# Ledger of designs, part 101: VH-VL binders against q8ixk2r445to577

Target 1, 133 residues: q8ixk2r445to577
Amino acid sequence: FFGMLQNKGLTDYCFDYNPPDENQIVGHQVILYLCHGMGQNQFFEYTSQKEIRYNTHQPEGCIAVEAGMDTLIMHLCEETAPENQKFILQEDGSLFHEQSKKCVQAARKESSDSFVPLLRDCTNSDHQKWFFK

## First folded at step 3 (VH-VL)

Design xb4 (framework fv_axatilimab)
Fold by ESMFold2-Fast, scan of step 3:
Structure xb4 (fold): chain C 133 residues (1-133), chain A 120 residues (1-120), chain B 107 residues (1-107)
Amino acid sequence: as target 1 above (133 residues)
Amino acid sequence: EVTLKESGPALVKPTQTLTLTCTFSGFSLSTYGVGVGWIRQPPGKALEWLANIYWNDRKYYNPSLKNRLTISKDTSKNQVVLTMTNMDPVDTATYYCARIDYGDYAFDIWGQGTMVTVSS
Amino acid sequence: DIQMTQSPSSLSASVGDRVTITCLASQDISNYLAWYQQKPGKAPKLLIYDASSLESGVPSRFSGSGSGTDYTLTISSLQPEDFATYYCQQYDNLPLTFGGGTKVEIK
């Protein structure tokens, strides 16, 4: 699968990666933003290694969650995907992070009108359901 | 200052169609992420959600009432209209319109409500 | 549909009391919960969104807590203007659903 990764619960919000520094595309948090349908910073690929890849800039980035953390951070992709970069897109639309046993949920960023994807305990929430558009 | 105000008939006969208009100011339904919803409350009872409409004309209806409800907007007039067909005495309620803020379905600013009585 | 159950249906309290109202969802709603205050003859007013975030202009004596299926609204020191009916609402899943309400009345 590839395209814009949209949240079912937030009507028109997509995974979005827009680092402030073009010379350092790694290490920043993945955010959610209104889906614009143009790809670019909202274009992701779900791979056979269960990675969520960001191919808009070089080098290619892969979404990861560090141990003990709940934020989705852009890392460099590796030849063999490490466990912290593996997400299982399930039939019900949930995005399961196998290493933590948690699911990706759309959440409002504290003190703002911005949204971010975070790891949370898995539920039946529509805010934990994702699909490629 | 954000305000919403409902208007429509105070009395409706059984089987008639109800048309309610929500007129608002202080925000626009052309703004990305903004919506307006309708909620009703029968006398002495709990709140019941009816329908939402958003800036991009996406519409959502309560499934229990979907075949009876139509929601539409006129962005240039700052109005949202709800129609409900085949009115019954059990539909007697105060009808509210309310704003939906960015990216959620919580209602942050409500109109004063308009009482609709369904009787012969 | 997600069913929202509020407890108690009504309570009597005195000014200065700590009041606690609970809301139980029939499934996990991931903190997508709002609390509203409604005074007789008036429209509801948003108090709390995202389970624990206080709406601008709402007094700090109001607070929300909880996660999963169990949520609580607390009024730390009840004031005369707080006698009202309170409603919870989930916005995790459509259709949007409200609790039955909790009436806070004078003891």
Scores: ipSAE 0.037, ipTM 0.675, lowest interface PAE 6.2, mean pLDDT 87
Fold by OpenDDE, second read of step 4:
Structure xb4 (fold): chain C 133 residues (1-133), chain A 120 residues (1-120), chain B 107 residues (1-107)
Amino acid sequence: as target 1 above (133 residues)
Amino acid sequence: EVTLKESGPALVKPTQTLTLTCTFSGFSLSTYGVGVGWIRQPPGKALEWLANIYWNDRKYYNPSLKNRLTISKDTSKNQVVLTMTNMDPVDTATYYCARIDYGDYAFDIWGQGTMVTVSS
Amino acid sequence: DIQMTQSPSSLSASVGDRVTITCLASQDISNYLAWYQQKPGKAPKLLIYDASSLESGVPSRFSGSGSGTDYTLTISSLQPEDFATYYCQQYDNLPLTFGGGTKVEIK
């Protein structure tokens, strides 16, 4: 699967990543933004290694969850996907993070009109349903 | 200032089709993230959601009424239209249109509502 | 569908009283909960969104709290203009559903 990773509950919001330096793509948080399909900022790939890969530059970035965190951070992809970069996109649309055993949920950033994907306990929330478009 | 106003017939006969128009100002359905929904309220009863439409023409319907409902928009006129077929006295209610500002968000601004009575 | 159960259905209170209204969802709605105020012959007015966020222009005496399935609207000190019917609404899943309402009356 590849393309825009769109949320069901938060209508037409997609994974979005725009690092300040195109040559240094790691270390920043993945956010949610209205789906526009322009450029590479919203282009992601779900790989056979269960990675959510950001395909724009070499080296390629993969979404990771750092220890003790509930945010999605861009790391470098590795030859063998590390445990903190493994996700399961299930048939019902839930995006499950294997290591934390939590689901990715579209959430409002506190005191903001911005949105981010966060790890939360898995529920039947439409805000935890995702699909590629 | 954001405003919405419902318009349509005050009286509808059973089996007829109801057509309501929501005319709004202060915002546009061309703006990303914006939506408009319809909610109804029978006299002395609770609120019931009917349908939503968004800037990108995405539509959602209450499944219990889906086969009777059609929602559409005319962005150039700042209007949203709701049609409901096969009206019955049980559908007698005040019908509201309201704005959604951020995707599937709460309804932050409401119209004054229009009372629709279904009677022979 | 997610059922929203409000309690109580009605209550009597005096000006200055602390008022608490509860909304119970049939499943976890992840704080995607709004509160509305409706006065007779008027449209609902948004008070709280995302369970605890105060809508712009709403007095600070209104507050929302809760998580999972249980949510509460609190009026810290009831004012004369607060006598109305209040509704909760979930928007975590479609279809959107409202509570049965709570009428706050003058004692």
Scores: ipSAE 0.793, ipTM 0.930, lowest interface PAE 0.7, mean pLDDT 95

Design xb5 (framework fv_axatilimab)
Fold by OpenDDE, second read of step 4:
Structure xb5 (fold): chain C 133 residues (1-133), chain A 120 residues (1-120), chain B 107 residues (1-107)
Amino acid sequence: as target 1 above (133 residues)
Amino acid sequence: EVTLKESGPALVKPTQTLTLTCTFSGFSLSTWGVGVGWIRQPPGKALEWLANIYWNDDKYYNPSLKNRLTISKDTSKNQVVLTMTNMDPVDTATYYCARIDYGDYAFDIWGQGTMVTVSS
Amino acid sequence: DIQMTQSPSSLSASVGDRVTITCLASQDISNYLAWYQQKPGKAPKLLIYDASSLESGVPSRFSGSGSGTDYTLTISSLQPEDFATYYCQQYDNLPLTFGGGTKVEIK
């Protein structure tokens, strides 16, 4: 699967990543933004290694969850996907992070009108359902 | 200032189709993240959600009434239209349109509502 | 559908009283909960969104709290203009659903 990764509950919001330096794409948080499909900021790929890959620049970035964190951070992809970069996109749309055993949920960033994907306990929330468009 | 106003017939006969129009100002359905929903309230009863429509023409309906409801928008006129077929006396209620902000959000601004009575 | 159960259905209070209204969801709604105030013959007015965020222009005596399935609207000191019916609403899952309402009456 590839393209825009859109949330069901938060209408027409998609994964978005825009690193400040195109030559150094890692270390920043993935956010949610209105789905526009312009540029490379909203293009992601779900790979056979269970990675969510950001295939816009070389070296390629993969979404990871750092220890003790609930945010999605861009790391470099590895030849063998590390455990903290493995996700399961279920048929029902839930996006499950294997290592933390939590689901990715669209959430409002505190004290702002912006949105981010966060790890939360898995529920039947529409805000935890995602699909490629 | 954001305002919404419902318009349509005050009286509808059973089996007829109700057409309501929501005319709004102070915002546009061309703005990303904006939506408009319809909610109704029978006299002395609680609120019931009917349908939503968004800037990208995404539409959502209450499944209990989905087969009877159609929602559409005319962005150039700042209007949202709701049609409801096969009206019954049980559908007698005040019908509201309200704005939705930030995609999937609570209804932050409401119209004054329009009372619709279904009677022969 | 997610059912929203409000309690109590009605209460009597005096000006200056602390008022608490509870909303119970049939499942975890992840703080996607709004509170509305409705006066007779008027449209509902948004008070709280995302369970605890105060809508712009709403007095600070209103507050929302809770998580999971249990949520509370609190009026710290009831004012004369606060006598009304209050509704909770979840927007975690479609269809959107409202509570049965709580009528706050003057004692």
Scores: ipSAE 0.644, ipTM 0.895, lowest interface PAE 0.9, mean pLDDT 94
Fold by ESMFold2-Fast, scan of step 3:
Structure xb5 (fold): chain C 133 residues (1-133), chain A 120 residues (1-120), chain B 107 residues (1-107)
Amino acid sequence: as target 1 above (133 residues)
Amino acid sequence: EVTLKESGPALVKPTQTLTLTCTFSGFSLSTWGVGVGWIRQPPGKALEWLANIYWNDDKYYNPSLKNRLTISKDTSKNQVVLTMTNMDPVDTATYYCARIDYGDYAFDIWGQGTMVTVSS
Amino acid sequence: DIQMTQSPSSLSASVGDRVTITCLASQDISNYLAWYQQKPGKAPKLLIYDASSLESGVPSRFSGSGSGTDYTLTISSLQPEDFATYYCQQYDNLPLTFGGGTKVEIK
């Protein structure tokens, strides 16, 4: 699938990646921002290897979660997707991170009006349900 | 400085339609991430959510009341309007409007409430 | 619908007491929980959002904790202005649902 990856529970918030430098797309946290339907920073591809790719720029970025962490970070895509970059988009809308056995949840960033996707124990929460627009 | 105020009839007869207006100041419902919701509270009972409307005109209704409720906004007047059809004495309650901040469903600032009594 | 059960429905306490109010959700709500304070004849006031985040302007004696299905509001040292009814609200799934309320009365 291609498009804006929107949260069911957090009204009109989408996966968003806006690196400070267009020549360095790796190493920054993926955030959630109001869906605007305009920018390349909200356009992602869900691949047959279960990757969430940010392929607006070269080299292509792939969302990953480092072992023991709960934040989603942009890494370089690899020819064969490593386990930390695999997310199963399930029929109920859950985005299941295979390596950690956790689900991606929309969460408020502490002491701010900002939101971020984080790994949390899987629940039937609408904040853990995602769909492509 | 952010304020909300409910207005509407204090008395409604059974089967009539209730129209309530929420007038607010100190924020705009064209601001990204902002919404306004309606909550009611029958005398001596718990709070019950009715409906939300957001900056982009997205609308959400309590499914138990969905066929009776309509929510709309007039951004230029800083107003949100709720209509509820086929009023019944069990709908007697204080009706509140409240602001929603940044797309979640927590209500950070509430109006004072308006009491609506449904009787003959 | 997610059912929110508050315990106790009422309690009596003295100024200076530690007060604990519990909210139980019928399913996991992933910390999408708010606490409100309501004084007689007044609108509710937001105290806590996201289970543990203190709303701006709310005294630090109020705190929220919990995860999954079990959540707690604590008032570390009750003040005269804290006698009120407290409500929890889940905002994990629609419809939004509130607890039945806990009335904190003067002992």
Scores: ipSAE 0.054, ipTM 0.711, lowest interface PAE 6.2, mean pLDDT 88

Design xb6 (framework fv_axatilimab)
Fold by ESMFold2-Fast, scan of step 3:
Structure xb6 (fold): chain C 133 residues (1-133), chain A 120 residues (1-120), chain B 107 residues (1-107)
Amino acid sequence: as target 1 above (133 residues)
Amino acid sequence: EVTLKESGPALVKPTQTLTLTCTFSGFSLSTFGVGVGWIRQPPGKALEWLANIYWNDDKYYNPSLKNRLTISKDTSKNQVVLTMTNMDPVDTATYYCARIDYGDYAFDIWGQGTMVTVSS
Amino acid sequence: DIQMTQSPSSLSASVGDRVTITCLASQDISNYLAWYQQKPGKAPKLLIYDASSLESGVPSRFSGSGSGTDYTLTISSLQPEDFATYYCQQYDNLPLTFGGGTKVEIK
């Protein structure tokens, strides 16, 4: 699948990657922002290797979560996807991170009115349900 | 100043279709991130959410009433319309429309409400 | 559907009292909770959003707290204009659901 990865519970919010420094496109946190329908920084590809790829800039990025962390960070894609870059998009819309055994949830960032995707224990919350549009 | 005002019939007979119009000013439903919802309240009872419509024409309905509800907007007239089919005396309530700002995900400004009585 | 249970259903209080109203969700709602005030014959008014954020123009005596399934609205020093019914609302999952209301009456 490919397109804008939208949250079911947080109406009209999409995965968004807009690094503050264009010279360093990896290592920054993935955020959620209102879906604008223009692709660009909200355009992602879900691959057969269970990667969430960001192809808007070069080199191509792959979303990962480091061990012990709960934030989604942009990393360089590898020839063989490492376990921390594998997400299972399930039929019910949950996005399951294989290495941590947690689900991606839309969450309000602490001390802020902004939203980010975070790893949380899997629940039946609509804030843990995602779909490509 | 943001204002919303509901209009529609005060009396509806059982089995008829109810049509309610929300007319607003001070904002546009073409504004990125803005929505309008409908909420009802039977006399002496709690609030019940019915439906939301957003700037991009995304629509959401209460599943318990989804087969009876239709929400639409006319951005040029600053109006949102809700229709509800097969009215029943239990649908007697004050019907409100209210603005949604995506930053809040709550209903920040409400209309005054319009009372709809369903009776033979 | 997420069930929202408010307690108490009613309370009697005097001007100057600290009033606490609780709202319990049937599952974790991750702070996606709003509080409304409704006076007889009038539309609800938004007081608090995101569990603890005070809406613009709302007096500072109103505050919200809580996390997970348990949330509280506090009025630190009740004023005459605060006698009303208060409702909580979750927006973690559709359908949006409201609590049953808490009526704050004159003692």
Scores: ipSAE 0.021, ipTM 0.661, lowest interface PAE 7.0, mean pLDDT 87

Design xb7 (framework fv_axatilimab)
Fold by ESMFold2-Fast, scan of step 3:
Structure xb7 (fold): chain C 133 residues (1-133), chain A 120 residues (1-120), chain B 107 residues (1-107)
Amino acid sequence: as target 1 above (133 residues)
Amino acid sequence: EVTLKESGPALVKPTQTLTLTCTFSGFSLSRYGVGVGWIRQPPGKALEWLANIYWNDDKYYNPSLKNRLTISKDTSKNQVVLTMTNMDPVDTATYYCARIDYGDYAFDIWGQGTMVTVSS
Amino acid sequence: DIQMTQSPSSLSASVGDRVTITCLASQDISNYLAWYQQKPGKAPKLLIYDASSLESGVPSRFSGSGSGTDYTLTISSLQPEDFATYYCQQYDNLPLTFGGGTKVEIK
């Protein structure tokens, strides 16, 4: 799958990656932003290795969650996807992170009208349901 | 200043269709991220959500009432219309429209409500 | 559907009292909870959103707390204008659901 990864519960928000420095693709948090339909910073690929890949710039980035953390951050993609970069997109729309056994949920950023994806215990919440558009 | 006001009939007979109009000012339903919802409250009872409509024409309905409800908007007139079919005395309630400003926000500004009585 | 249970259904209090109202969700709602105040014959007014964020213009004596399934609205020093019915609402999942309400009455 390719496209904008949209949240079912958060009416028109998409995965978005816009690092402050164009030459430093790695290490910054993935955010949610209003879907604009233009691709660019909202264009992701879901691969057969269960990666969520950001390949707008080189080197290619892959979304990961460090052990003990709940935020999604951009790492370099590897030839064989490590467990912390694997997300199972289930038929019900849940995005299950294999290493932590948690699901990706749309959540508000501290003290703002901004939103971020983060790991939470899996529920049937619409804020944990995702689809490519 | 944001305001919403409900209008419609005060009395409806059983089996008839109810049509309510929400007229608002101080914001536009063409604004990215905004929505309007309908909530009702029978006398002395709790609030019950009915339906939401958003700037992009996305519509959501309470599943218990979905086969009876239709929500639509006229962005140029600043209006949202709710239609409810096959009215019954248990549908007697005050009906409110309210604004949603960022998709999943709570209802931040409410209309004063309009009382609808269903009786023969 | 997510069921929202409020307790108590009613309480009697005096001006100056600390009032606590509890809202229990049937499943984790991840802080997607609002509190409303409703006076007789009037529309509800938003007090708190995202479980603990105070809506602009709402007096600081109102506060919200909690996480997961258990949430609380506290009024630190009850004023005459605070006698009303209070409702919680979850917006984690559709359908949106409200608690049964808590009526705060003059003792």
Scores: ipSAE 0.020, ipTM 0.664, lowest interface PAE 7.1, mean pLDDT 87

Design xb8 (framework fv_axatilimab)
Fold by ESMFold2-Fast, scan of step 3:
Structure xb8 (fold): chain C 133 residues (1-133), chain A 120 residues (1-120), chain B 107 residues (1-107)
Amino acid sequence: as target 1 above (133 residues)
Amino acid sequence: EVTLKESGPALVKPTQTLTLTCTFSGFSLSTYGVGVGWIRQPPGKALEWLANIYWNDDKYYNPSLKNRLTISKDTSKNQVVLTMTNMDPVDTATYYCARIDYGDYAFDIWGQGTMVTVSS
Amino acid sequence: DIQMTQSPSSLSASVGDRVTITCLASQDIYNYLAWYQQKPGKAPKLLIYDASSLESGVPSRFSGSGSGTDYTLTISSLQPEDFATYYCQQYDNLPLTFGGGTKVEIK
């Protein structure tokens, strides 16, 4: 499926990616921002390889988490999805990152009104539940 | 200045339906991330959340009461309406409406409250 | 539902005292916690959001702390206008739930 990836607990916040350099889509953190329904920076595709793709630009970007880190970073997609780019969207809405065995959670940045998706221990929190809209 | 004000009947008989209106000023429910919720407080007791409605018309209800509650908005009138069916004396409470800013479920500005007594 | 337990249910204090109110969640709420002040006959007023962020216009003597399941509201030097009932509220999961309240009375 595809669309805006919205958080159940943090009402009206969606996955958002807006790289500062249009000629390089990799290396920047995925953020959460108010859902605007206009696609583009908030339009993602969940693939059969369990990737979360950002296909607004070419080459396509795939969300990844580096070993030992908890932030979601945009990487280049590969012909065979590496383990750090695989997220299992479960029936309860959890986004499970198999390599780390953690779940994606909506979290507020310190001293800021900004939100970001981070890997956290899996819980039944609504802030760890996601759906495509 | 942001203000909210509740209005509705002060007395309701058992089994009747309660309709409360929240009229607000100083903000719009067309603004991204903004919502309005309803909270009640029986005399001398704790606060209990009832329902929320957001700028995009998303609605959320307390599961213990959801079969009795309906929330709606009229953005052009700056109003949010809560309807609660099958009133019982235990529903006697002060009913508040309050603003939610930017998607968080915390209530930053509250109305003065309206007392609803349920008795025969 | 997440249960919010406040302690104590009431306390007596004097002006100038340091007052501490505790809120315990039945599960981790990840700092999605607000504190409200309610004076008799009045609507609640937001004091703290996100466990430790002070709402605009609220005096600096109020502070929030905690993480996980255990949260605290502190009033560093109690003033006459602070005698009120205080409520915590979690907003990690629906339904939104409030604590039972802590009444701060004059000694």
Scores: ipSAE 0.034, ipTM 0.678, lowest interface PAE 6.1, mean pLDDT 87

Design xb9 (framework fv_axatilimab)
Fold by ESMFold2-Fast, scan of step 3:
Structure xb9 (fold): chain C 133 residues (1-133), chain A 120 residues (1-120), chain B 107 residues (1-107)
Amino acid sequence: as target 1 above (133 residues)
Amino acid sequence: EVTLKESGPALVKPTQTLTLTCTFSGFSLSTYGVGVGWIRQPPGKALEWLANIYWNDDKYYNPSLKNRLTISKDTSKNQVVLTMTNMDPVDTATYYCARIDYGDYAFDIWGQGTMVTVSS
Amino acid sequence: DIQMTQSPSSLSASVGDRVTITCLASQDISEYLAWYQQKPGKAPKLLIYDASSLESGVPSRFSGSGSGTDYTLTISSLQPEDFATYYCQQYDNLPLTFGGGTKVEIK
């Protein structure tokens, strides 16, 4: 699958990666932003290795969650996907992070303009359900 | 200084179409992430959501009423219009418009409401 | 549709009392819940969003808590201006749905 990764519960919001420094593409947090339909910073690929890849730049980025954290961070992709970069997209739309045993949830982090994907205990919430548009 | 005000007929006959206008100030529906919704409340009863419209012209309707509802906006006039067809006495209610700030579905600022009575 | 059940439908209290109002969702709403206050003849006013975040200008005696399906609004020391009807609203999924309301009356 590939395209814009959209939230079922927060229907106008998509995975978005647009780091403030164009010369440092990795190491920043993935955010949720209003879906614009143009791909670009919202275009992701779900791979056979269960990676969520950001292919807009070279080298390619892969979403990861660091040990003890609940935020999604952009890392460099590896030849063999490490466990912290594996997300299982299930038939019900849940995005299950294998290493932590948690699900990706759309969450409001601070001001009304600030939404982020976070790891939370898996529930049947529509805010934990994702689809490629 | 954000204000919303509903306007429309106080009396509607059964089978007629209701048209309500929400006129607002202190914000713009051209602002990224902003929306306006309509909510009604029959006398002595709970709140019921009807429809939302957003800056990008995305529209959402209560499925139980979708066949009867149309929402539109005129950003140059700072207005949102709701139409509801085939009015029935059970549609008697106070109708509110309210602002949605940046895509969440909580309503932060409400209009004063306008009472609509449906009677023959 | 997600059903929101408020309890109690009404309660009687005195100034200075701690008041607790509960809201039960028919499924997990992941803290996408708002609380509104409505005084007779007036429009609702937003008090709490995201289950526990206090809206700007709302007195600190109001607090929200809860997760999953079970949510609570607490007024720590009831004031005369707090006698009103309170509504919860979920925004986890469309259609948006409100609870039936809890009327807080003078004892």
Scores: ipSAE 0.012, ipTM 0.630, lowest interface PAE 8.2, mean pLDDT 86

Design xc1 (framework fv_axatilimab)
Fold by ESMFold2-Fast, scan of step 3:
Structure xc1 (fold): chain C 133 residues (1-133), chain A 121 residues (1-121), chain B 107 residues (1-107)
Amino acid sequence: as target 1 above (133 residues)
Amino acid sequence: EVTLKESGPALVKPTQTLTLTCTFSGFSLSTRGVGVGWIRQPPGKALEWLANIYWNDDKYYNPSLKNRLTISKDTSKNQVVLTMTNMDPVDTATYYCARSWDYGGEYFDLWGQGTMVTVSS
Amino acid sequence: DIQMTQSPSSLSASVGDRVTITCLASQDISNYLAWYQQKPGKAPKLLIYDASSLESGVPSRFSGSGSGTDYTLTISSLQPEDFATYYCQQYDNLPLTFGGGTKVEIK
C-alpha cells in the first residue's frame, strides 16, 4: 500500500514526518498532523517486509520503536527489516508491532493539544485503526 | 454566531417513525473534519448518543439502536436528518443535535436547544 | 461498550467550596474525555475536552485532570450559578458513552 496513513477515529489526522533538513531524515518522532491530501511528508509505503517506509527523501527511512519505548521514531531502512521496524497491518485496521505485542494508537501529546502515534495495549478503539488513503 | 436548532413532531404514536431535522448556521458540513450528532435524554435520566454524520458522509450509529436509526445530510441546506423507526414510550426524551469535530467519537462543542418528543398512545 | 461511572450521583456544597467529581472508565480512554454542564431545562454546555483543556469562555475555576481510566472535574470555588448536573463523556471508542451525571446542589 502507498499513501497517507490515516486514523479511523481521528479521520482528519495522518502520519506525518517533517525531517529537520533535507540531509537528516532520521532520529525524530513521527507525528500526526491534519491530512492535506498532497502526499509529501504524509506519503508512506507499507512494504511486504511489514515496514512503514518514508521515501520522500533519500536515504529512505523506516518507522521503528526502540525497546521499552512507546514512540515511533524514523530510522534508516535496512536490507533485512529488523524486528523493531515491523508493523502488521491487520484486516481490522490495527497496526500491530510484533516485537512489543502492542498496537499503534493516535494519542494526544501530554504537553499539548497535538497528536502523536504511540504504542499502547491493543484495544478495539477506532484510535488504533489505520488505513491508507 | 453558530446555532443549531432541532425540529420535528412533539407527539408520536407507538410503532410510528420519528423524523427529526437539525438546521444550523455559522458553519458548513462541507468543512473538513466537521460533523453533527444526535443525543437524547429521557426525563430525569442521563445523555445517550444516537448517531453522528460527518463532512465526507461517514455515518456512525449507536449499535444498540442501529437497526432503527438512519442519519443523512443536505449540505446545501445546512441540515442533518435523523429517522428512528418503531417508536416506543421508552423513547420519550428530549432530542438534541450538536456539532462535533474529527471522526469516530468526538466531543460536542455546540448544542441545539433540544426538542421534546413524547411517545404515547 | 465503554462504561462511564460518575461519583457521587449528587452532592450538596456551599458557595466557595472546592467540589470534585470523578469519572471512571471501564478501560483506558487515553484522555479522550469531555465534561459538560447542564442546567435545568437547558442543553448541555461543553466545559472541558481532552480531559484537561478548558473550552473558550468557561470560567477558570473549572479544571479537569486524570489519565487512563480515572478522571476528575474540579470546581475550585463554587458559585451560585454552578448549580447544575455535570456529565463526562468518552470519545476513545464507539459507541460514544456518557456518565450517569452528578447533580451539584447548593446547600
Scores: ipSAE 0.014, ipTM 0.603, lowest interface PAE 7.0, mean pLDDT 86

